# Designs tried in a protein design chat: VH-VL binders against Rho GTPase-activating protein 6 (ARHGAP6). Part 7

Target 1, 202 residues: Rho GTPase-activating protein 6 (ARHGAP6), of Homo sapiens (Human) (o43182r401to602)
Amino acid sequence: LSLNPIYRQVPRLVDSCCQHLEKHGLQTVGIFRVGSSKKRVRQLREEFDRGIDVSLEEEHSVHDVAALLKEFLRDMPDPLLTRELYTAFINTLLLEPEEQLGTLQLLIYLLPPCNCDTLHRLLQFLSIVARHADDNISKDGQEVTGNKMTSLNLATIFGPNLLHKQKSSDKEFSVQSSARAEESTAIIAVVQKMIENYEALF
Below, E stands for the ipSAE of ESMFold2; O stands for the ipSAE of OpenDDE; V2 stands for 0.75 times the mean of E and O plus 0.25 times the DockQ between their complexes.

## First folded at step 1 (VH-VL)

Design t20 (framework fv_necitumumab; at its last look DockQ between E and O 0.11; V2 from the best seeds 0.00; counts 0 for: pae E 14.1 > 2, placed apart)
Fold by ESMFold2, look of step 2:
Structure t20 (fold): chain C 202 residues (1-202), chain A 122 residues (1-122), chain B 107 residues (1-107)
Amino acid sequence: as target 1 above (202 residues)
Amino acid sequence: QVQLQESGPGLVKPSQTLSLTCTVSGGSISSGGYYWSWIRQPPGKGLEWIGYIYYSGSTDYNPSLKSRVTMSVDTSKNQFSLKVNSVTAADTAVYYCARDYSEDWLGYFDYWGQGTLVTVSS
Amino acid sequence: EIVMTQSPATLSLSPGERATLSCRASQSVSSYLAWYQQKPGQAPRLLIYDASNRATGIPARFSGSGSGTDFTLTISSLEPEDFAVYYCQQYGSSPYTFGGGTKAEIK
């Protein structure tokens, strides 16, 4: 990902949160599942809304920053993947497997430019988080505990925030009925495919 | 499915320490995404939030009680506990433990224990 | 601290009537507002969260509305089991605070 501000249309909040979490949160078990201080998150959101040069530093909890990112995506007036393309995105699952990625690429191309850039940044970030899910060994031979957040886990959390027919700050509404649970399952599958195939899509 | 059960002494003398434990069943405290609260209700009165604890040991307490209150968690026993120091008659209440149902946005309580009455009397 | 004020203190109605309960916050809590029902000798029961969402298993006759500082719980047609005390609770700011309650009683 090149950092050229002239041609990038990613909200500062999204880019700042992703950078902070890439630096401090990749080894945090259960990142995006652990609760945070609503007061601190609200204060951070207000700083960004005022246009102040907000710099997320080491003292900012990774869980607060994770909550801020989720809140921003959930509260968008139109979901990142847009209501207009909702049916098209979920129907990609009905295509032959070899057609699905190419169709997702086309749908991403149809997004407004700032939505496309923001999705690009977000999927890059989520793919990095997913790659750190499992335990591994560092170059120095030391054990590094994974964050336990697979692409499926991340899609479960982020899917409803990125793609829905009506604005909702409550994921429970989307899963309270059998029909809505089936709808959420399709959304999760689409977003999981996007995370897992990020490089092929962009 | 998730059930919370308070336990502890029903009678405590003034100036002593009140200790309560909440045992969680049908779910795990260490699963993350949930906070665990204590709330109290003096007889015939309204509800007062005391504080919450996360499985990591992280806490937030009501400022009105913060100087006298500590909470702890024992994930191996699936329990969390409340300690109130230097009690007076004003601490007489039904004490509830509860689960915070927001995972990401704390503050409302979807599962409650049945409550235990603690009386502070000489 | 955000003070939650409920009105009326007591609501005397008959089964089948519509109940309207008010809750006001001393400053904005956005939509971070819950409603609970409490019967004598029992723990509170969550009815409504995020101002307007019914909790699992809550009958459709219960509805919530409002945002900011002014919130309403409506029971469209009271059943005998609905006569209880109702509390609102804000979670927009720590410490979390409850209203003083509205007692719904049989006339």
Scores: ipSAE 0.000, ipTM 0.450, lowest interface PAE 14.1, mean pLDDT 83
Fold by ESMFold2-Fast, scan of step 1:
Structure t20 (fold): chain C 202 residues (1-202), chain A 122 residues (1-122), chain B 107 residues (1-107)
Amino acid sequence: as target 1 above (202 residues)
Amino acid sequence: QVQLQESGPGLVKPSQTLSLTCTVSGGSISSGGYYWSWIRQPPGKGLEWIGYIYYSGSTDYNPSLKSRVTMSVDTSKNQFSLKVNSVTAADTAVYYCARDYSEDWLGYFDYWGQGTLVTVSS
Amino acid sequence: EIVMTQSPATLSLSPGERATLSCRASQSVSSYLAWYQQKPGQAPRLLIYDASNRATGIPARFSGSGSGTDFTLTISSLEPEDFAVYYCQQYGSSPYTFGGGTKAEIK
């Protein structure tokens, strides 16, 4: 992992991907879903892993950079929010609404410093993406296409990759699907709340 | 076994609002792994997606219909509903509700209602 | 929006024959593609999701393949009950879009 000197605790890959997507990806419909090349993503991942000083320029595909970020978070040995704090994070939903944000702040503070800084950088990025979801008219009258990625959509994509339980015993397909849907409800709700309120959390 | 059932008037006059409700049984509408969609099919034509709703009330609508469509959800009744404003003869179709699933945001429709024919005529 | 094109519009075959149905997307949808079967007077039924995964209860004679922009639904040996209209659907990007359908009819 290479770290950015300014964000010592944030992996360089995460910060570089967020910067590139903030410059080039905010108007991209289908971002994080389609259009990536597995070969190009593997090459980029390997270059970051080797500590090469990678510069993500305009010619790099938005879809490849988005896939790289998602893959990095998915493949972390311990999820960004940690397995240790899984139950604590989802249990915030059982609290009175007025207590939820304060408790989330406390849980974030309990994360390892690298996880905390990385989460801060990621939530900042996701909140920016969500603010560009809807179509808008610029101050000079130009129509600007939204990316269609609401905080809910982003929470659905990233939530399970940021917060999940230990591996379960083997189960039949139908039982596995129902259990996953129930677990996803809490995870998505927590991550959506964090995206929508990231300024209050840090 | 999950089942979806459409209900609402089969005949709507031009310029009025088309209102349909989908009742879900055998599964919870409040499950975060699912969106809930409306799809329609004009007689003899193909399928057109109208929109989806999440149990929190968050929606996405087909741009071709977005100015006329509203969806809502009632988690206590395990139902979600569709309203299409200012209808014309072009809105005559069989309307289906469906469960929208994938592991990652947008999905496919694993369970469908039987469909309800709505005719727009004076 | 992503445009889905199915071919042929009509496929005339006899029971026991192999059916091959094509679906093409105007832009890459990766593997986010589903196939549905619709019989007259009935709702569509999910056959295949994620381009190649067979839905629960769907017979082994149905198979899906492809990725990106080009997809195929294959029915290895047509049964009488398989004569129906087949639709593909992409879910790589909103709005969801469907192909125009392929009608499999008895020769």
Scores: ipSAE 0.279, ipTM 0.755, lowest interface PAE 4.8, mean pLDDT 87
Fold by OpenDDE, look of step 2:
Structure t20 (fold): chain C 202 residues (1-202), chain A 122 residues (1-122), chain B 107 residues (1-107)
Amino acid sequence: as target 1 above (202 residues)
Amino acid sequence: QVQLQESGPGLVKPSQTLSLTCTVSGGSISSGGYYWSWIRQPPGKGLEWIGYIYYSGSTDYNPSLKSRVTMSVDTSKNQFSLKVNSVTAADTAVYYCARDYSEDWLGYFDYWGQGTLVTVSS
Amino acid sequence: EIVMTQSPATLSLSPGERATLSCRASQSVSSYLAWYQQKPGQAPRLLIYDASNRATGIPARFSGSGSGTDFTLTISSLEPEDFAVYYCQQYGSSPYTFGGGTKAEIK
């Protein structure tokens, strides 16, 4: 079953960042890990928040744009995969391997439309990034440097920001909470699976 | 391939300032967005992170050493430096400079200098 | 700061044997953990990053696992050159902290 989402509900910031990074960032070693200008990122964020028609061009640092995307997803009031569905997503790992993808599809279908569209766009993008993780030779015989960002690496970075659950006693979610240590592995695993199988999920 | 090399005096007297420089080759310290760290290891002991500096001059120091540590960067020379004030025998260690691969506390050290021994003795 | 505890302090094994090294964090560091190998008179060498990713040029016999507070470095079959001191390092929060090290020595 294909969900065939419409990307028109993807936030402009997310779409712009993904487009920019697909164009300019795929060969960047350590993309999403390497430092950025916090000042520039903040400025970009403010511009987007103000509804300014920001065009991310070649002159924009891929590291700044990468940071902008991460921060946006992190700062969402409700995580992209929603708090409501958190447990369900985590529990997919308890299923038989042959049942996991089907269940993930169902859960994705339960997401708000905007979340679903955004997730699709993001996973598509992350999949592309992951495919460029290793060094390769281009068709022209040129060496192409891999970005070293595997699906696992990307899941490690993005997973905790996409899928998390706040305890009733906690005002703010902390990925580094000791009480959630076991959940971190599961979160990463689920998001990694989604990155690797995004074509089958939508 | 990125290479790092520590340089500076191997002997410092107590209460003086320890000064080291790390020279980076095979890559620019201002490119890529890496952090540049100092790490030390007393003889026969474990490793202690001292701090890092970004090419823009942004720094973060280990709280245990913050009051005595200053780092600087010279992008024109592709170098970054460490100063430790008011040294004691406890500051005797092999000092390593290293490249910190990531931002936002994703920092592991993928390239290291060979290290330089600094002995604090009267 | 996050305290990293490694065990055992010393591991005596023979070539060809499996080595299992443990690293425990006082607080969750998610997957932000690296392993280093250090031989006498040399700088540490990165083995594993993000808990389970093998660094470039590192043999397949080295593997890392774990998340949160408990981590493991495994050497499936020890080679003579693998006898060294191994350190874990967390980079989930400042300041970065290292474990006390595990010395793998030949039995």
Scores: ipSAE 0.019, ipTM 0.535, lowest interface PAE 7.6, mean pLDDT 90
ESMFold2 (binder alone), look of step 2: mean pLDDT 92; pTM 0.950

Design t21 (framework fv_daxdilimab)
Fold by ESMFold2-Fast, scan of step 1:
Structure t21 (fold): chain C 202 residues (1-202), chain A 120 residues (1-120), chain B 110 residues (1-110)
Amino acid sequence: as target 1 above (202 residues)
Amino acid sequence: QVQLQQSGAEVKKPGASVKVSCKASGYTFTSYGISWVRQAPGQGLEWMGWISAYNGDTNYAQKLQGRVTMTIDTSTSTAYMELRSLRSDDTAVYYCAREEYGDYWYFDLWGRGTLVTVSS
Amino acid sequence: QSALTQPASVSGSPGQSITISCTGTSSDVGGYNYVSWYQQHPGKAPKLMIYEVSNRPSGVSNRFSGSKSGNTASLTISGLQAEDEADYYCSSYTSSDTYVFGGGTKVTVL
């Protein structure tokens, strides 16, 4: 196997956001659901886009960083899971549960190396967020408030941004709204399964 | 231009139901959520609940849970709010207001309001 | 009672500065930077004046500013003008994934 560092790279923005949120955001109720400053998010996105050496510090709002990550994934020219594999990913739901995981592994393997690495980084992060959804007791006996973001909540937010079919026109989308809603439900189910089983997929 | 157009005023008897509509135009309906906020005559604002225009996900104010239902019709870019078992203290102006689902939790665009009067 | 506490009324003369407080708890105002302020003239829908504690939408005068300390958010109107006479409401996101409003403050320009 020949390993090219470029093809193994995760976008700096994605890794930086995930690192910041893992350190400062895991106890934040409603992370990814609660609003952010559109102005600050736009400024951060512009700095990353300009190739400025951006360091996300403790002073940066968890919600701004969460919104930045979401916007980056939404704005990708081709979705992270790709339009080419859209139908294949959705069709895994037609298989038996055990076959679904094996097929998802194969589809992930077929992704471009950068997409595969980025998806692995993202799913690792989202699984950690989901593990902190419920309230618990710390080692010191203190109550620790969960973030309330289950794998389903996260799949609902990220699913449409990671896997979507190309838009034909506004009128066609309006006419096909029921079919698109069904596809949205399928996308969410696929992404939820990937979050819950990420260790088995990589 | 972006706007939310609400249905006209309604007069209902106690125990009846009312369904108010809110038609969005000038923006991508499915990228936002719609909150419903009411205001009784001479009183303050009261949040009732929100619905995602993308997937129909809802969350209702605890006081109204069981009496309110919010729905969307993506083919017409319209949100609906149905309130059942009406009481005299439900007399209010009902507003729909836009918020970005999952990203921003404030109301940047408001409908003009629908007066619902509950009287015998 | 409203969930967030605002004074019922605040008054000032043209050119003066006034401040409206909005007090909640650690599960709303104190827990998040998601406080917004709305201006309402009689017979009109509310208008967003401030979002996320201190941000101002395009088209809103820079005489309006917002801040927060602990469980209390504040709206300050500098250079008070006749057209500022209105009701002002604060709102906050809550730990229950809901919104709450303050009781409203009537601003009178003397």
Scores: ipSAE 0.012, ipTM 0.457, lowest interface PAE 8.8, mean pLDDT 82

Design t22 (framework fv_ixekizumab)
Fold by ESMFold2-Fast, scan of step 1:
Order: structure tokens, then C-alpha cells, then sequence
Structure t22 (fold): chain C 202 residues (1-202), chain A 125 residues (1-125), chain B 112 residues (1-112)
């Protein structure tokens, strides 16, 4: 992140989206999978980019806000976990399970302060979403429908946007390429582990 | 704001080749794939191929593989589709269209959100 | 290649009446990512195709709420609740789940 490097900060867009989705989106089946209005998402992104004081209220579509968050992370000049640390993050999977979390914690420490704070905020949010994936029963006996987005589902959606290698000029067809799918398996596994163990990492 | 503008109609003889252009504007050209789709008179839509303008990687429908070549010029934000060994059956309107998927998405199969106006290619002796 | 079959091939509708178009795929369009890549396009006379519905049921920006999409697996439906004169054209379904991309043969909508 290049914005306000002296101070640890979470981009306002990221925090605003996470707050809105925590209030209004935790019971939304297929959050981050269901389509959004491209026009509305573009308008919201432009307002944040211009520094307008945007208040995301209940009337804003959960799906539009979810798409806005995903697109913001995708558009970062360097991925949130950085290209520099890509190999190190992926290689944590080669360690014994009991060593993996300690190494991930160290790698997170090596991130720029703004990236570290942003990752912390994001993982906190994603862990909350994943906790609401399954259907449950309230103490009153009422059935509450879960959002169906497990940590694996979320890692599949966010992983490639948070962690990818230097080949930024090559957009590949995922349905064409089993090799592309295999490359992404490691990325997804690392991000899933971070979501599931977020409290141990920060 | 997003716009795809194609080159004008062409009349070609059997056995020749044709190269159709598609100039993109209103967005970052290298962030979106460009597809080519054709439509013979009174017929349906047929997908031909796709290009990633960032790096120039391509994939083609097997029906056209060996005759079709898709290229992109990043400096002019223009994609091209060249079809060789033309037959009368190649008479069609050729469209370019933008893939709505973003370049870091693992999923392909997204819709074509913006289309060029089409280029009529007539192959006759 | 996945075969996409549309029915009917043509229909004539009185303005204000509903219209329904079906699209059937030779294989399930549910992708391993949990999404179904089935999209609907409208080609008005003399114009290029335009996106109406993406991923089964999502209305593209600017598309009137008269249009709705539904379905799962191999069977999909596009509905227009109240047909207007501007809805005249050929409707195409397209699948993106399996390579290569394939289109239905089209359904021509005319006003009576």
C-alpha cells in the first residue's frame, strides 16, 4: 500500500465494506458468489476513489458491496500479501503442521504495516463470514439459514486476489488449464489456513 | 464509456484472407479478454476465439484452429482477427466482444458485456 | 461441445402479455466453483447482441425488471413479464461453464 506509509491504516473502502457486510450480509446465501450490478459497483468505487465521504447504508445491496470489496483487492498495485513474499507463503505448506502457523505469523510481520493492518481487518471479517456458513437453530428454536460460504469457499474467491506471483501480464483461462487450477490450490490452502487461524496470527 | 469500434465491411474472393480490427476505448485494454463471435446471414452466433491483450495468449474454437489468428496491439488498444483460406461459408458478420471477467479471477465463463458493431465479410467469386 | 437447445424457435406476443423462452444444455452447467455460467443476450434487428442476464438470474445494468432468468443444472428459462415493442429481436442463451463457449440457436420474438 502506498497511501499514508507513516501511519498504519486500513483503507476506508475496506473497513466500510467489512462493516456493512458484517451488519447486513452474514445471512446472505452466496455472498461474494451472486452477481452484482456492474454500474452501481463502478459508481461506488469512483465515489471512494474521489475521496467522497461515502456512508454505506442498509439500502446498499449486499452483493454490490461484496463485489466492491473484491474488486478493490484485485486492483491493488501489489497484492495484499505482496509478490515478494509469494514463494515464502506458498512454501509454508511444506513445513510440519505445527510449524506452519508460526512461520505464517513471521511472514505477516514482514509485510508493510498498512498491508498487515489491512490483512488483519480482512481476515477478521472473513472468519466471521465463515462462522455463519452453516444453518443453525437459535435458543428460541428458530431455524437461521447460513450464508453457505465456508473458509474454503472464501479462500477460493479471495486467495488469488491476495497472493499471486509476478506474472501480472498473463491472464489465463482457469477452465482451460488444470495447471492453473493446481497453481491456485496452494494459494487457496494458505489463505484458508489464515482465515481458520486468524486469532493465532495476530 | 466502454466502446468497441470495428473496421468496415469487406468483400473477399475464395482462398484469400481477411483481417478485421476492433479498437477498444473507455477502459484499461489489458484488463479484459476480447472474444470473437461470428454470425452467418440468418443464422445464430458462433464463438471463434479469444485473446488476453496482456501478453497476447490466445485460444480458438477447434472448428477454426489453423485458419484463425487473433492478435492484439496494446499501444493502440486494438484487437485483430484474421481468417485465412476463405470459403463462401465464411460470409458472416464478425463481432468482437469484451469478457466481463477480471484478470485475477480463477473462474472463466463470464458473460460478454460489451460488443462491437460488427463487420460484414462477404466471400464471393 | 455442449449443445444448447432453445424452445420455441419463434414466438409472437401481443404487447403487454408475458413471454417465456427455454434453454436446455446437453450437460450440467454447474461449475466446480459453485456458479452456473448461463447468460442471455438480445439481438435487436440490425444491431449487435446485448447482455440481458448473466449467471442464470442476474439482470445486467440498465436491463428492465420485466426480464427475469431462472433455472439450474440443464434447464433454464428467460421470462418477460410484459412484452413491449422494444423487446423485439432474437434471444440467445450462452454457456461458459464448459470449453468452448456455445450458444443456443436463438428464439425470435415478434409482436402480433
Amino acid sequence: as target 1 above (202 residues)
Amino acid sequence: QVQLVQSGAEVKKPGSSVKVSCKASGYTFTDYYIHWVRQAPGQGLEWMGVINPSGGSTDYNQRFKGRVTITADESTSTAYMELSSLRSEDTAVYYCARDSGEYYDLWSGYDFDYWGQGTLVTVSS
Amino acid sequence: DIVMTQTPLSLSVTPGQPASISCRSSQSLLHSDGKTYLHWYLQKPGQSPQLLIYEVSNRFSGVPDRFSGSGSGTDFTLKISRVEAEDVGVYYCMQGTHWPYTFGQGTKLEIK
Scores: ipSAE 0.000, ipTM 0.462, lowest interface PAE 12.6, mean pLDDT 82

Design t23 (framework fv_necitumumab)
Fold by ESMFold2-Fast, scan of step 1:
Structure t23 (fold): chain C 202 residues (1-202), chain A 125 residues (1-125), chain B 107 residues (1-107)
Amino acid sequence: as target 1 above (202 residues)
Amino acid sequence: QVQLQESGPGLVKPSQTLSLTCTVSGGSISSGDYYWSWIRQPPGKGLEWIGYIYYSGSTDYNPSLKSRVTMSVDTSKNQFSLKVNSVTAADTAVYYCARVDYEGYSYGEYYFDYWGQGTLVTVSS
Amino acid sequence: EIVMTQSPATLSLSPGERATLSCRASQSVSSNLAWYQQKPGQAPRLLIYGASTRATGIPARFSGSGSGTDFTLTISSLEPEDFAVYYCQQYNSWPLTFGGGTKAEIK
């Protein structure tokens, strides 16, 4: 089962999107927030789903690749952090601060190996994006525009797609409630902590 | 189908705070796919963007309105709200709430795909 | 901020005629341009986004064109329901800005 390409450590789509965005998207203002071509994203998703060896080149839009990554994570049959561990992840926020990070690390290692590796790859990428949020001066003394995406902004976008009891696209509207709002806040807080501390978690 | 509905007082006295709420139905405000915005239109004039909010509470405001404007979101009620402090006659306008779509064909900033019916707020004493 | 200028301020036309509405940006907005229709007492309705893409449910007689600084909204044959105010909006640069509007009125 583990020798089957389907069960490899990181899905090709996830790694390919992260590589492309690390090379071409780190200075893109509003990455993951700005609009994409819905048609091109659907076509790229179909190519990856069919097992085609897709090569994401420079001409592929940063916004399309960003949307592709979000959609893939949103549409996973079981969320990346899994429904089984949902309550455990949320409850780490109830622990003393000095115990939270160690407990998150243990929960991450309880994930299926492919989920653990995929989460590691994703968090590494998101932490790099967050490090490029602010404007900076290049080696040549030129101003380089930051992408404006903090760890909180990224946790807000990715959190509900990584940890939920149901798919956001399918059921979110029908169960809108105070409980849902509380859960979303907790999910965002957990994912933000993971982004900010990914080096300590692996 | 997504529907937005503004509510709040139609008359506000000068120097007071204008407070409006937008109720969203037919779609979740807790979606990462959309922002939620306020736009106003003084009688007989054009449209002016006020600001937008994400369901996490992250906001961006039109610099022309700066510290006078505050937006908030209540995901449990599927609502978002606008406060404009220290109002004057210049703040008399129809106020619209709208959904901001950034997953369209275009690459760039945002456009408004669904609008509330608008609510007239008159600043007078 | 980017200033959006619409011309003419008023178009007086008869049903069945072609309407051509112009929108100019003070600096390039690429193709990040939307058009809205507003009837008296009603909220604006999205017509076009991305300079040329018709929004869902918008009749084929509406078409958008242009890129950079010069944009055009064309209504190939005016219906009675098309007499309204039209606004362009750029979304290439923060803050978001609207044009002053063009009023299409029956002659």
Scores: ipSAE 0.000, ipTM 0.437, lowest interface PAE 13.5, mean pLDDT 82

Design t24 (framework fv_lacutamab)
Fold by ESMFold2-Fast, scan of step 1:
Structure t24 (fold): chain C 202 residues (1-202), chain A 124 residues (1-124), chain B 107 residues (1-107)
Amino acid sequence: as target 1 above (202 residues)
Amino acid sequence: QIQLVQSGSELKKPGASVKVSCKASGYTFTDYAMQWVRQAPGQGLEWIGWINTNTGNPKYAEDFKGRFVFSLDTSVSTAYLQISSLKAEDTAVYFCARDLTEYYYDSSGEFDYWGQGTTVTVSS
Amino acid sequence: DIQMTQSPSFLSASVGDRVTITCKASQDISSYVAWYQQKPGQPPKLLIYWASTRESGVPDRFSGSGSGTDYTLTISSLQAEDVAVYYCQQYDSTPYTFGGGTKVEIK
């Protein structure tokens, strides 16, 4: 049984990665920006896919766990935000600012329950990472290094992974490569807003 | 539009050094890793390494460690490949290429845009 | 290092023919394969990535398939402008490695 009832429909891989990174990665400068071993990441992914009882402990590299989470989201057959709602999500940027959050909340409500729960878990995690971006002073006066990952930095990394090209062909009507970067900019802005306002969205 | 424009051809003697440039335009330079690939005359493609354009951290294939050095000038959106102590077997067309996804924190390995190539010829 | 064995090294076919190029990895690469087209005097152009995902702007006659160690690039109806050398590339792990190339010519 899950100890967190809000995330009971979240893939175990997603929740496990978020838990590990919350415990061991919040002060890691370059989290999500440092190279990982694709072979080790693939091995971990295969273990989760097989239903092996994978325990992500301190010995597991923060960078490998971060890469695992990114690749899982990227490789979803239907992106987490779904292709069906992609245009609606990016078009929220065209609304008046006071209407944007309400519309985002409605679009999130239209997601399949598993996608909604997974997005909630992910956004909560990303908001926690962003809160640890800046250097801080501990209770006994020691300096604690921030991870340097703002909500914009995280949206830049995760935005394209929340809606990415399918592993199979996108068909003739897929976005052209020259328009892809422009749409990436839009989705990054939407995801940044979701990270910064996740409590209002759920 | 997205372009990678490389410096012109070079003719060098063994033992000299060369510095190839790759100027990016049409996208945010620091959001995409820069890859380097070479092609010897009449032969196939060989991966040299990549550089993280946000951090400046390079990674080289084992055979290219030592004499090959990647660097950046982010103020002009340009990546560089420097080869020291040139040998005849370094004769090749050198390409820069962009990673397909915005994975500057890690190389995706998918090269969506390529420079036109810089021919480096090493002969005595 | 992962070796990519590409075959055939050369093929000559007629316009309208179905052309298949194969690529075999020395170990399982879990669909981390890209295919590139290189015309004389030009840099390579990305056609396919993630084994079967066609890059934007690439004609639908190009398709990729395969899994594990065996991958294929298919051109369903060869056209004159498809004369080029085609390369597969694995990106499961560094160093990234390319196949030896397949030169496609018209009869």
Scores: ipSAE 0.006, ipTM 0.478, lowest interface PAE 10.4, mean pLDDT 82

Design t3 (framework fv_guselkumab)
Fold by ESMFold2-Fast, scan of step 1:
Structure t3 (fold): chain C 202 residues (1-202), chain A 124 residues (1-124), chain B 111 residues (1-111)
Amino acid sequence: as target 1 above (202 residues)
Amino acid sequence: EVQLVQSGAEVKKPGESLKISCKGSGYSFTSYWIGWVRQMPGKGLEWMGIIYPGDSDTRYSPSFQGQVTISADKSISTAYLQWSSLKASDTAMYYCARHEGYDFWSGYDAFDIWGQGTLVTVSS
Amino acid sequence: QSVLTQPPSVSGAPGQRVTISCTGSSSNIGAGYDVHWYQQLPGTAPKLLIYGNSNRPSGVPDRFSGSKSGTSASLAITGLQSEDEADYYCQSYDSSLSGYVFGGGTKLTVL
């Protein structure tokens, strides 16, 4: 119910960052793309790593919190979508369009429970960010600036952090320059599709 | 050898259109932003805008939005800066420069590689 | 108008130390964004001299150093040499403009 049981396995850092950015960062132009204080991000990361129950207040910089989330996902020992399912995820793009979403659902189901819950939380957040990309007019007639982060922009940033090969040079597919370019394009396209179709996948 | 090579100098009249180029080589072109910087004769550097060639995400300085168009063609590793109608006040040196964006682990988020510049002279 | 303020010129004799200041505000340097420095020799493109407040790229002599405090940054050049005559620019990011900003530039003259 109100306790959101589906997110029980999500790392504290991920959920905390998503909550903060949903409350304070949805109108921040360049979120995830522009620089933040490396020192402050390192300090925040160390606090979470020490098991401190960190409370991200409104005073915390949106850019620092965004950088913290991106760094955490990048540094996972096994990517969130896992190396084991890497080829299966990118190969969904080779399927007929009507089969792609069903296959993505199946692959997500095959993820470890903690990865599945974390991906669910992350995609929910990214879909909200993407919905706030464009400028809008509020009910009181005030113009609200969008964050300019489309699903494609977010997929470009998060894709390689969610889905990658640790030793890509060790596999025939990724040793060719054209294969590497195709690999990057495929990763981005898969993640973009997940963001755009979040409600259909979970 | 990481480098950015810009197109040659241009001499134009007010009202003419112009498109100048910046070609990257020796690195993954789609993994870095390309920024454009103007330097008026005898003046300082002004950031105009920046593009991420991987998805064509483009950001403009407020002073240059609507004045110029920044684009990229990732198939030939080339970024562009374009004017629909030049003014005499557009006379300047134009630089392209590579920017990583934020990367905590690399620690390198400056304009690290610069093109040689394209001199644009607009006179009647 | 430049958003970051630099002195228009500084001068020194060979072997001296000179310092070039870069003053920002709460929306850029004061917000914690890194400061980078560029050297522009006459007739050439700018070259990255200092990145991330205090780091030197390969090939930049240790005579050049950067620092940042509060809303300001500083470039120090020790053991001043005639080859150091150039324009120097600081650069950061400004959250209120959602864009990159440069200082007005400082012309260094070696007497």
Scores: ipSAE 0.014, ipTM 0.508, lowest interface PAE 8.1, mean pLDDT 82

